Miniprotein binders against q96jn8r1131to1294. Designs and how they scored, part 202

Target 1, 164 residues: q96jn8r1131to1294
Amino acid sequence: TLEFLENHGKNILLSNGNRTATRVASYNQGIVVINQPLVPQLLVQVRIDFLNRQWTSSLVLGVITCAPERLNFPASACALKRAAWLLRGRGVFHNGLKICEKFGPNLDTCPEGTILGLRLDSSGGLHLHVNGVDQGVAVPDVPQPCHALVDLYGQCEQVTIVNP
Key: E = the ipSAE of ESMFold2; O = the ipSAE of OpenDDE; V2 = 0.75 times the mean of E and O plus 0.25 times the DockQ between their complexes.

## First folded at step 16 (miniprotein)

Design g43 (at its last look DockQ between E and O 0.94; V2 from the best seeds 0.80)
Fold by ESMFold2-Fast, scan of step 16:
Structure g43 (fold): chain B 164 residues (1-164), chain A 83 residues (1-83)
Amino acid sequence: as target 1 above (164 residues)
Amino acid sequence: SKEEELFKRAEELAKKALYLLEEGDYWRASYLYLLAAELALEAGNPELAFEYARKAIELAKKAGNEFILKWAEDLLEKIKEEL
């Protein structure tokens, strides 16, 4: 069963059997990681439960290839300079460097209730799913093992893992 | 060895890049050639790194991807210093 790891950003509170993550302070320190490696064909999905419009940007999601169980997370996932592939706004980033300017919908404008998914295809390509719709390959080859990461940054203060 | 592992990964990425190129996926192919060039350089093969970086530049220009282009051009200058 999919859950968020107990190792997470310091502003996170886990509830609902570790399936709901709430950022209880500020705009950052909100990184959570799924408890199982993202293996090919596994679809990991989270629903945006609560947006605080006092902030400008919103959640970031993607994958890391370092072991997350005892990792010291930075304040923001976009500060990761190694082993990180992230989607922020419409951009795709590898270790903080933008590699694609416009991919999929703008994550900063997704409303409450949006379901965002990550999946690896059989060739190691990382796919973004939005409300059940495959947006295509955001990153063509992610090393394995890798782990799905969500950064409850800015507007996004709560997400819940949902089944397909 | 670590060098052999890096070489093998570079070849794997270059092979995937070629497949993407054949499908007309220029920016993703460019990105994988760029990563292959970095790994080839780390493995101590600047001549192979040069070939991959050249392909990355060509494909980034074709894709209109200025971000990968700048990264690949910077890497190519670094590779030239090792030749």
Scores: ipSAE 0.791, ipTM 0.904, lowest interface PAE 0.8, mean pLDDT 92
Fold by ESMFold2, look of step 17:
Structure g43 (fold): chain B 164 residues (1-164), chain A 83 residues (1-83)
Amino acid sequence: as target 1 above (164 residues)
Amino acid sequence: SKEEELFKRAEELAKKALYLLEEGDYWRASYLYLLAAELALEAGNPELAFEYARKAIELAKKAGNEFILKWAEDLLEKIKEEL
């Protein structure tokens, strides 16, 4: 089954059979990774459970192609400069470089209860889903294997892996 | 060899970029041409890298994507040093 990997950011507490991640301190150190690599047609979904609006920015979604089990995570996903594709706000980033200014909804404004999904298509394109609706190809080519990543940053204090 | 793998990967990305271009998806096509250019340069083929980088620039302009454009222009300058 899909779970968050035991190797995660320092401020994360895993619960609910490692399907729920909570950031229990500060605004950062909240990176979690899904334990299975993405394969075509596997839809990884998380629900935003709790937000603290005291912060201005919110969660980051993405994928990494480095093996995640022993990776030393930075304080924030935006510091990943290698083997990483991220969705932040409305922007799409590859290794810290913005490649698209506006894709999909603004992640900083998604309310509690929003279900966010990532999947690869058969061509290696990375799709974002929002509340079950495919937003299209965020990144047209991501090498396999890759793992889905969530950074419980700023406003976002808890997410739970949910079934499609 | 490593160079053969890089070259093959660059060609795969360029083929995907052409498909996207034919669908009118200029920014994603420009992004893939940019990646293909980087791989071609790393593979020791600066002439092919130049071709791909110029395509990336053209398509980034059509897309109005200033971020890919800046990256592609910087890469083109780097490629010129290897021609």
Scores: ipSAE 0.651, ipTM 0.866, lowest interface PAE 1.4, mean pLDDT 92
Fold by OpenDDE base, look of step 17:
Structure g43 (fold): chain B 164 residues (1-164), chain A 83 residues (1-83)
Amino acid sequence: as target 1 above (164 residues)
Amino acid sequence: SKEEELFKRAEELAKKALYLLEEGDYWRASYLYLLAAELALEAGNPELAFEYARKAIELAKKAGNEFILKWAEDLLEKIKEEL
């Protein structure tokens, strides 16, 4: 089953069989990684459970190709400068560098209940899903194996892995 | 060898880029050529890297993607140092 790894950001508390991640302090240190690597056609989804509107930014979604169990998590996903592909706001980033400014919906404004998904296609393209709708290829090529990453940042204080 | 693997991967990305280009997806094609250029350079083939980087630049311009353009141009300068 899909779960968040025990290796996570300092401010994360896992619950619900490690399917729910809650940031219990501050606005950062909230990175979690899903245990199973993304394989082609596997749709991994998380639901935004709770937003704290005191902040402006929200969650970051993406994938990493480094070993997640050994990863020393930075305070935010934005600090990942290698082996990382991230979606923040409407931007797509590779190793901290923006490669696209306007992709999909603005993750910073997704309301509670929004279900965000990641899926690799047969060619290694990374797709973003929003509420079950394929938003297209965010990253045309991601090395495998890779793991889905969620940074509970800013407004986003809780997410839960949900089945398609 | 490692270099051979990198080279093959670069070619695969370039082929994928070409396919996307045929579909009119300029920025994604540009990105793939950019990656191909990096791999080619790492594989010890600066000439091929140069070719891919130039294609990345061209397509980034067509896409109006200043981010990939800047990245590709920076890479191109690095590649030139290896030529």
Scores: ipSAE 0.866, ipTM 0.935, lowest interface PAE 0.5, mean pLDDT 96
ESMFold2 (binder alone), look of step 17: mean pLDDT 89; pTM 0.891

Design g44 (at its last look DockQ between E and O 0.93; V2 from the best seeds 0.00; counts 0 for: pae E 1.51 > 1.5)
Fold by ESMFold2-Fast, scan of step 16:
Structure g44 (fold): chain B 164 residues (1-164), chain A 83 residues (1-83)
Amino acid sequence: as target 1 above (164 residues)
Amino acid sequence: SKEEELFKRAEELAKKALYLLEEGDFWRAAYLYLLAAELALEAGNPELAFEYARKAIELAKRSGNEFILKWAEDLLEKIKEEL
């Protein structure tokens, strides 16, 4: 089964059999990674459980192609300048460079209960799913192996892995 | 060899870019040509890298994607240094 890795940002507490991640302090240091590579057609989904509206921006999600088991995570996923493809707000980022200004819904405004999914298609394209709806190809070719990453940044203080 | 692997990957990305272009997906095609150019340059083929980077610039302009355009223009300057 899918779980969050025990290697995570220092403000994260895992519970529910490592399927729930809670950021217990501050607004950052909240990166978590799924325990299995994102292989084609595997849909990895997380539900937003709790938003702290004290902050303005919210979660970031995407993929990394470096080995996550002993990675030293930065304070925020957007500080990753290598081997990272991220969705933040409406933007799509390749190694810290914005490659698309407006893709899908604004992740900073998704309410509690929203289910966000990541999937690779058979051509290696990375898809975002929102409440079961495929938003299309965010990144047309992601190197493999890659690993799904969620950064519980800002407003987003808790997510839970959910099955389809 | 490493160079052969990079070259083949660059060609795969360029073929995928052409498919996207035929579907009218200009900025994603530009992005893949840009990645192909980087790999071609790393593989020691600046002539091929130049061709891919030029295509990326064209398609970035057609899509209005200023971010891919800036990246492609910066890469083209690096490629010119190795021609």
Scores: ipSAE 0.785, ipTM 0.899, lowest interface PAE 0.8, mean pLDDT 92
Fold by OpenDDE base, look of step 17:
Structure g44 (fold): chain B 164 residues (1-164), chain A 83 residues (1-83)
Amino acid sequence: as target 1 above (164 residues)
Amino acid sequence: SKEEELFKRAEELAKKALYLLEEGDFWRAAYLYLLAAELALEAGNPELAFEYARKAIELAKRSGNEFILKWAEDLLEKIKEEL
């Protein structure tokens, strides 16, 4: 069963069998990691449950290849400078460096109810899914094992892991 | 050895990049060559790193991806220091 790890950002409260993450304070410290590593063809999806419009930015999606259970989470995913591939807005980042500016829909403007997914293909390419639609390869190669990461940042205050 | 593993990984990425290039996916190919260059350098093969970095630069320009271009150019300068 897919769940968020107990090791998470300081402002996160887990519920619903650790399938729901809620940021209960401030606008940051909201990183969560899904327990099972991404394996080829495994689609991991989260639904945006609640947005707080007082902020401008929203959630960050991505994967990490470091051991998530031992990770000392920074206040935001953008501070991850190693073993991290992130999707923020329409940008794709590797270890904090932008590698693509215009990929997929703008994550900062996804409304509540949007279902976002990550999937590794057989070649190790990381795909973004939006409401069940494959947006293409965000990152053409990600080392395995890797874990899906969600940063409940800014507007995004709650997400829930959902089954495909 | 670790270096051998890095080298093999670099070659795998380069092969993957070549495939993407043949499909016209230039910026992703550029990115993979960039990664291959970094691995080759770490493996102690600056000559191969140089080759891959140049490919990354070329394809970054072709794709108009200035982010990978800048990254690859910075890496190229680092590689030159070890040649």
Scores: ipSAE 0.875, ipTM 0.938, lowest interface PAE 0.5, mean pLDDT 96
Fold by ESMFold2, look of step 17:
Structure g44 (fold): chain B 164 residues (1-164), chain A 83 residues (1-83)
Amino acid sequence: as target 1 above (164 residues)
Amino acid sequence: SKEEELFKRAEELAKKALYLLEEGDFWRAAYLYLLAAELALEAGNPELAFEYARKAIELAKRSGNEFILKWAEDLLEKIKEEL
């Protein structure tokens, strides 16, 4: 089944059979990665369980193509400069470079209970889903294999993997 | 070889970019042309990289995506150093 990998950010505790990730300190060091690579039929979904609104920025979603089991994660996903595609706020980023200003909803304002999903289409396009609704292609060609990544940044203190 | 693999991947990206262009998706097509340009440059083919980067600039302008345009222009200048 889908689980968060044991290799994760320093401030993460895994629970609920490694399906729940909680950031237990600070505002960063909260990167988690899903244990199975994305394939076109796989929709990876997480629910936002806890937000601390004292911070202004919130979670980052994305994918990486580096093998995640022994990867040395930076403090924040936005510092990933290679093999990474990220959704932050409304922006889309590739290797730290913004490539789109306004895609999908503003992740910084998503409330607790929001279900966010990632999947690849048959052409390698990365899709964002929000509460079951496909937001379209964020970026058109992500190499396989790739793994879904969540950075429990700022406001976001807990997420749980949920079934579609 | 590594260079042959990079060149093949660049051509695959350019083919996908053309498909997106035919659908009118200019900024995503520009994005793929930029990736193709970077791979072509790494493969030791700066002439092809230049061609792809020029296409990316054209399409970024048509889409109004200033972020892709800035990246494409910076890459084009880098490629010119190898011509």
Scores: ipSAE 0.621, ipTM 0.850, lowest interface PAE 1.5, mean pLDDT 92
ESMFold2 (binder alone), look of step 17: mean pLDDT 88; pTM 0.880

Design g45
Fold by ESMFold2-Fast, scan of step 16:
Structure g45 (fold): chain B 164 residues (1-164), chain A 83 residues (1-83)
Amino acid sequence: as target 1 above (164 residues)
Amino acid sequence: SKEEELFKRAEELAKKALYLLEEGDYWRAAYLYLLAAELALEAGNPELAFEYARKAIELAKKSGNEFILKWAEKFLEEIKEEL
């Protein structure tokens, strides 16, 4: 049973059995992490429930390789400069450094109802899934163990874990 | 030793990079060579790190990936300080 960890950004409220995360203030402090390591072939999915067009950019998702249970999260995932592989807008980032300009759809423009997924293949490659469609390998080798992270940044104020 | 473990991991990443290169996936291959170079340098082998970083630069140029190119060029300067 996948849930969001109770350690999260300070603007997050968890509900629905820790399966729904809502950012209740501002545009930042919205990082949440899945309660289980992302093991090969596990598909972790979240649905975008609510977008606030007051803000310009939107959610970030990816993986971290540090232990998340007691981590002091920064205001945004983009501030993570170690042990983090993130997808933001159109880009792929390794420890805050862009490694790919255009990968998959623009996350800043995904509408409410979009289901975003993360999965490791058998070779340790990180895949993004969008509405059930594999976008390919965003990062070709992620160290393990790693943990799926969602940053409810900017426009994205609510996500819910979705079972396949 | 820790150095030998880092070296073996670097070789593993370099082998994955070769596979991607053979499949025509230049920017991902460049990325893995660059990671291999970082591990080789940490393992105390700046000569091998230099070879991997040069390969990363070549493949980043072929792919047109300016981001990995800048990272690899910056890291190459760090490697040169250890040679």
Scores: ipSAE 0.783, ipTM 0.896, lowest interface PAE 0.8, mean pLDDT 92

Design g46 (at its last look DockQ between E and O 0.88; V2 from the best seeds 0.00; counts 0 for: pae E 1.7 > 1.5)
Fold by ESMFold2-Fast, scan of step 16:
Structure g46 (fold): chain B 164 residues (1-164), chain A 83 residues (1-83)
Amino acid sequence: as target 1 above (164 residues)
Amino acid sequence: SKEEKRFERAEELAKKALYLLEEGDYWRAAYLYLLAAELALEAGNPELAFEYARKAIELAKKSGNEFILKWAEDLLEKIKEEL
């Protein structure tokens, strides 16, 4: 059973057996990490439950290769300068550096009910899935072990882990 | 050793980059060559790092990926200091 780790951003409240994460204040301090390493073929999925359109940008998701249980989370996942591969808007980022301008749909415009997934293929490529559709390889090689991360930033105030 | 592991990883990434290049996936191949170049430089082989970085530049230009191109050009300048 996949759950969000107890170590999370300061504005996060976990519920539903640690399968729902809610950002209860502001627009930041909303990072959550899945409790198991993202191993090849494991599809980790979250559903966007609630969007607050007071803000312009929305959730960020991706992977980190540092140990998450003791990590002192920054205010935003984009502040991670090492060991992080992130999808934000339409961009793909390696340790804070943009490596692709347009990949998949714009995460800042995904509506409530959208199911977003992360999966490693057998070659270590990181895939984004949107509503069950594989968007392709966002990052062609991710070091192992790695951990799936969701940053409930801006508009996205709640996500829930969903099974395939 | 740590240097041996970096070298082995660099070779693995370069082989994967070649596979992507053969599939016509230029910017992802450039990205992997760039990572291989960084590891080769860290492993003490600036000649190999130069070859990988030059390949990354060519593929980044072909794909029109200005972000990978800038990173590769910056790395190439650093590699030249070790040659």
Scores: ipSAE 0.792, ipTM 0.899, lowest interface PAE 0.8, mean pLDDT 92
Fold by OpenDDE base, look of step 17:
Structure g46 (fold): chain B 164 residues (1-164), chain A 83 residues (1-83)
Amino acid sequence: as target 1 above (164 residues)
Amino acid sequence: SKEEKRFERAEELAKKALYLLEEGDYWRAAYLYLLAAELALEAGNPELAFEYARKAIELAKKSGNEFILKWAEDLLEKIKEEL
């Protein structure tokens, strides 16, 4: 069963069998990691449950290859400088460095109810899914094992893991 | 050895890059060559790293991806220091 790890950002409260993450304070410290590593063809999806329009930025999606259960989470995913591939806005980042700025829809403007998915293909390419639609390869190669990461940042205050 | 594994991984990425290039996916190919260059350098093969970095630069330019271009150019300068 897919669920968020107990090791998470300081402002996160888990509920619903650890399938729902809620940021209950401030605008940051909201990183969560899904327990099972991504394996080829496994689609992992989260739904944006609540947005706080007070902020401008929103959630960050991505994967990490370090051991998530021992990770000391920074205040935001943007501070991850190793073993991290992130999607923010329309940008794709590797270890904090932008490698593309016009990929897929703008994550900062996804409304509540949007379902975002990550999937590794057989070649190790990381795909973004939006409401069930494959947006293409965000990162052409990601080492395995890797874990899906969600940073409940800014507007994004709650997400829930959903089944395909 | 670790170096051997890095070298093999670099070659694997380069092969993937070549495949993407054949499909016209320039910026992703550039990225893979960039990674291959980094691994080759870590594997103690600056000559191969240089080759991959140059390919990354070329493909970054073709794709108009300034981010990978800048990254690859910075890496190229680092590689030159070890040649």
Scores: ipSAE 0.880, ipTM 0.940, lowest interface PAE 0.5, mean pLDDT 96
Fold by ESMFold2, look of step 17:
Structure g46 (fold): chain B 164 residues (1-164), chain A 83 residues (1-83)
Amino acid sequence: as target 1 above (164 residues)
Amino acid sequence: SKEEKRFERAEELAKKALYLLEEGDYWRAAYLYLLAAELALEAGNPELAFEYARKAIELAKKSGNEFILKWAEDLLEKIKEEL
């Protein structure tokens, strides 16, 4: 079953059978990783449960190819400069470098209740889903194995893994 | 070897880039050529890396993707130092 991995950001508390992650302090140290790698046809989905609109930036979604069980996570996903592909705001980033300015919705404005999904297609392309709607290929090739990552950054204080 | 695997992956990415180019997806093709260029450089083949980076520049210009173009130009300068 899909759960958040026990190795996570230090401001995260896991609940609901490790399917819910809550950032309980500050605005960062909120990285969580799904406990199974992405494989073609696997749709990993999280629902945004709680937002604090005091902050201007919100959650980051993406994948990493480093084994996550013993990885030392930085305070924020945007500091990942190796083996990382991230969706942040409206941009797509590889190892900290923006590769696309506008893809899908602006994550900084997604409301509570939004369901965000990640999957690989048969060609290794990374897809974003928003409320069940495929937004297309964000990144045309991601090496396998790769691991879905959520950074409960800024506005985003809680997400829950939901089944398709 | 690790170099052999990187070289094989670079060739795979370059082939995939050609497929995307055939579909008219210039910025994603340029992106894949840049990944191939980095792998070729890591594999100790700066000549192949140079060829892939030049292709990436051409396609980035065609697509109007300024971020890929900047990355491609920076990588090309780095590769020239290894030639």
Scores: ipSAE 0.527, ipTM 0.805, lowest interface PAE 1.7, mean pLDDT 92
ESMFold2 (binder alone), look of step 17: mean pLDDT 87; pTM 0.866

Design g47 (at its last look DockQ between E and O 0.92; V2 from the best seeds 0.80)
Fold by OpenDDE base, look of step 17:
Structure g47 (fold): chain B 164 residues (1-164), chain A 83 residues (1-83)
Amino acid sequence: as target 1 above (164 residues)
Amino acid sequence: SKEEELFKRAEELAKKALYLLEEGDYWRAAYLYLLAAEKALKAGNPELAFEYARKAIELAKKSGNEFILKWAEDLLEKIEEEL
C-alpha cells in the first residue's frame, strides 16, 4: 500500500492511514515522501485536496534517490541540491538547477481535485501524469531506486495518495 | 571498480542520448550527454567527458535550451582543466 513516510516536513500532519498529508502551519516545511520506491510502470498519484489562495506558488513534485527515511528535510524542496529531480511550475530541476523551463501544465495553477502522477518507464524516464494524461518525459533518466516526493508548498495545503 | 562502473554508466547514458537524438528530442538528449560527461569525468576519463560535453553543448544549442547549455559549458570548463 502506498503511504507517506513518517519522516516528513515539520508542518505536515498525516492522516487517513498516512495517505493524506496536510500542512497545518505556515507555507513551507511540507515535504512528504511516498514509502514505496518508484519501479517501472508503477504509477503513483496524488490529488490536490485543498489550496490556500493567499499564496502564489504551489506544490512541487519529484523524486529523490537518497534514503528517504533518513533525510533531513529542508524547509522547501528547492533546497535539495543532491539526488533530487523536481517539477515546479512548468520547470524541471535537477539538484536545484533548471534543465527545462516549459514542461507540462503549470503546477502552480492546478486547481483542487487535480490528480498528479509520476511514473518511471522501462528506460528510467520519469513521466508526469495530469488527471490521467501522460504529459511526457520530464526527466529522461532517473537512477533507481527513487522515491516520489511531494512538497506541500504555498497554496497546496493537502494532498491524498490515490489509486490509478 | 567504481571507475569502471561509472564508465559503463556514461556509455549507457550516451546510448540513450543517441536514441533520443534520432527521435529529434534534442534537449533531453543534451541532458543525457551532460550526465554522461559527468560520469566519464568521475571515471577518470576527461577525454571522453570532453566529447560528451561537446555533444551536450551542440544539442542544447539546437534545442534552444539555455539551461543545459550553461550547465554543459560550465562542465566543459571543468573538464578542460583536467585535460
Scores: ipSAE 0.876, ipTM 0.939, lowest interface PAE 0.5, mean pLDDT 96
Fold by ESMFold2-Fast, scan of step 16:
Structure g47 (fold): chain B 164 residues (1-164), chain A 83 residues (1-83)
Amino acid sequence: as target 1 above (164 residues)
Amino acid sequence: SKEEELFKRAEELAKKALYLLEEGDYWRAAYLYLLAAEKALKAGNPELAFEYARKAIELAKKSGNEFILKWAEDLLEKIEEEL
C-alpha cells in the first residue's frame, strides 16, 4: 500500500495512515516521498486538499533517484542539484536545470480537488497526469530505482494519496 | 567494468534519442543525446561524447529550446577541454 515515508521535511505532519501530508508552518520544509519505488506502470496520485493563497507559488512534483529513507531534505525540492527531476509551475527541471519552459498545466494555479499523478512508461519516461488526463512525457528517461516526491511548497498545505 | 556499463548506457540513450528524432521530437532527443554525451565522457571516451554533444546542439537549435541548447554548449566546452 502506498503511503508517505516517515522521513520528511520538518514542517510536515502525516495523518490518515500516512496517506495525508499537512504542512503546519511557513511555506517550505514540506517535502514528502512515497514509501516504495515508482516502478513502470504504477500510477501514484495525490489530491490537493488545501491551498493558502497568501503564497504565490505552489506544490512541486517529481522523482528522485537517491535513497529517501534517511535523506536530509533541503528547505525546497528545487534546491536539489543532483538525482532530481521536478515539475514546478509549467517548467520541467533536471537537477535544478530547466529543460522545458511550458509543460502541462501551471501547477501554481491548480485548484483544491485537483488530482496529480506520476507514472513511468515502459521506456522509462516520466508522465504527469492531471485529473486522470495524461499530459505526456515530461522527462524521457528517468534512472531506476526512483521515488515519487511531492514538495508542499507555498500555497499547497495539504495533499492526500488517492487510489484510482 | 564501470566504463563498459557507462558505454552501454550511453548507447541505450542514443538509441532512444534516435527514435524520438524520427518522431520529430527534437528537444527530448537533444536531452537524451546530452545524457549520452555525459555517460560517454565519464566512460573515458571524449570523442564519442563530442559527437553526441554536437548532435544535441543541432537538435536543440531545431527545437528552439534555449535551455537544452545552453546545457549542450556548456557540455561541449567541457568535452573539448578533455580532447
Scores: ipSAE 0.790, ipTM 0.901, lowest interface PAE 0.8, mean pLDDT 92
Fold by ESMFold2, look of step 17:
Structure g47 (fold): chain B 164 residues (1-164), chain A 83 residues (1-83)
Amino acid sequence: as target 1 above (164 residues)
Amino acid sequence: SKEEELFKRAEELAKKALYLLEEGDYWRAAYLYLLAAEKALKAGNPELAFEYARKAIELAKKSGNEFILKWAEDLLEKIEEEL
């Protein structure tokens, strides 16, 4: 069963059998990680439940290859400089470096109810899904094992893991 | 050895980059050539790293991806210091 790990950002409250993550304070400290690594047949999906539009930036999605159970997460995912592949706004980032300016929709404008998915193809390509539609390969050759990560940043105050 | 493993990984990345190039995916091919160049450099083969980085520059230009291009140019300068 897919759940968020108990090791998470300091401002996160887990509920709904650890399938729902809520950022209960501030604008950051909101990193959560899915409890199973990605494998090619696994589509991890989260729904955006609540947004606070006072902020201009919203959630970050991505993967890390470091074992997540004992990591000390930074205040935001953008500070991950090693073993990280992230989607922010429309940008794609590897270890803190932007490698693509425009990929998929702008995450900063996705409304409540949007379902965002991550999966790994058989060649290690990381795919983004938006409301069930594959956006293609964000970045090729992500090593296994890798772990799906959501940063409830800025606008994003709650997400829930949903079945594909 | 560690060097042999890094060299083998660099070759794997370069092969995947060639596949993407043949599919017309220029910036992702350039990205993989840059990863291959980094592995070759750490394997103690700056000549191979140079060849991969030059290829990445060519493909980044073809794709119009200025972010990959800047990274490729910076890496090439680093590699040249070790030639």
Scores: ipSAE 0.653, ipTM 0.865, lowest interface PAE 1.4, mean pLDDT 93
ESMFold2 (binder alone), look of step 17: mean pLDDT 89; pTM 0.882

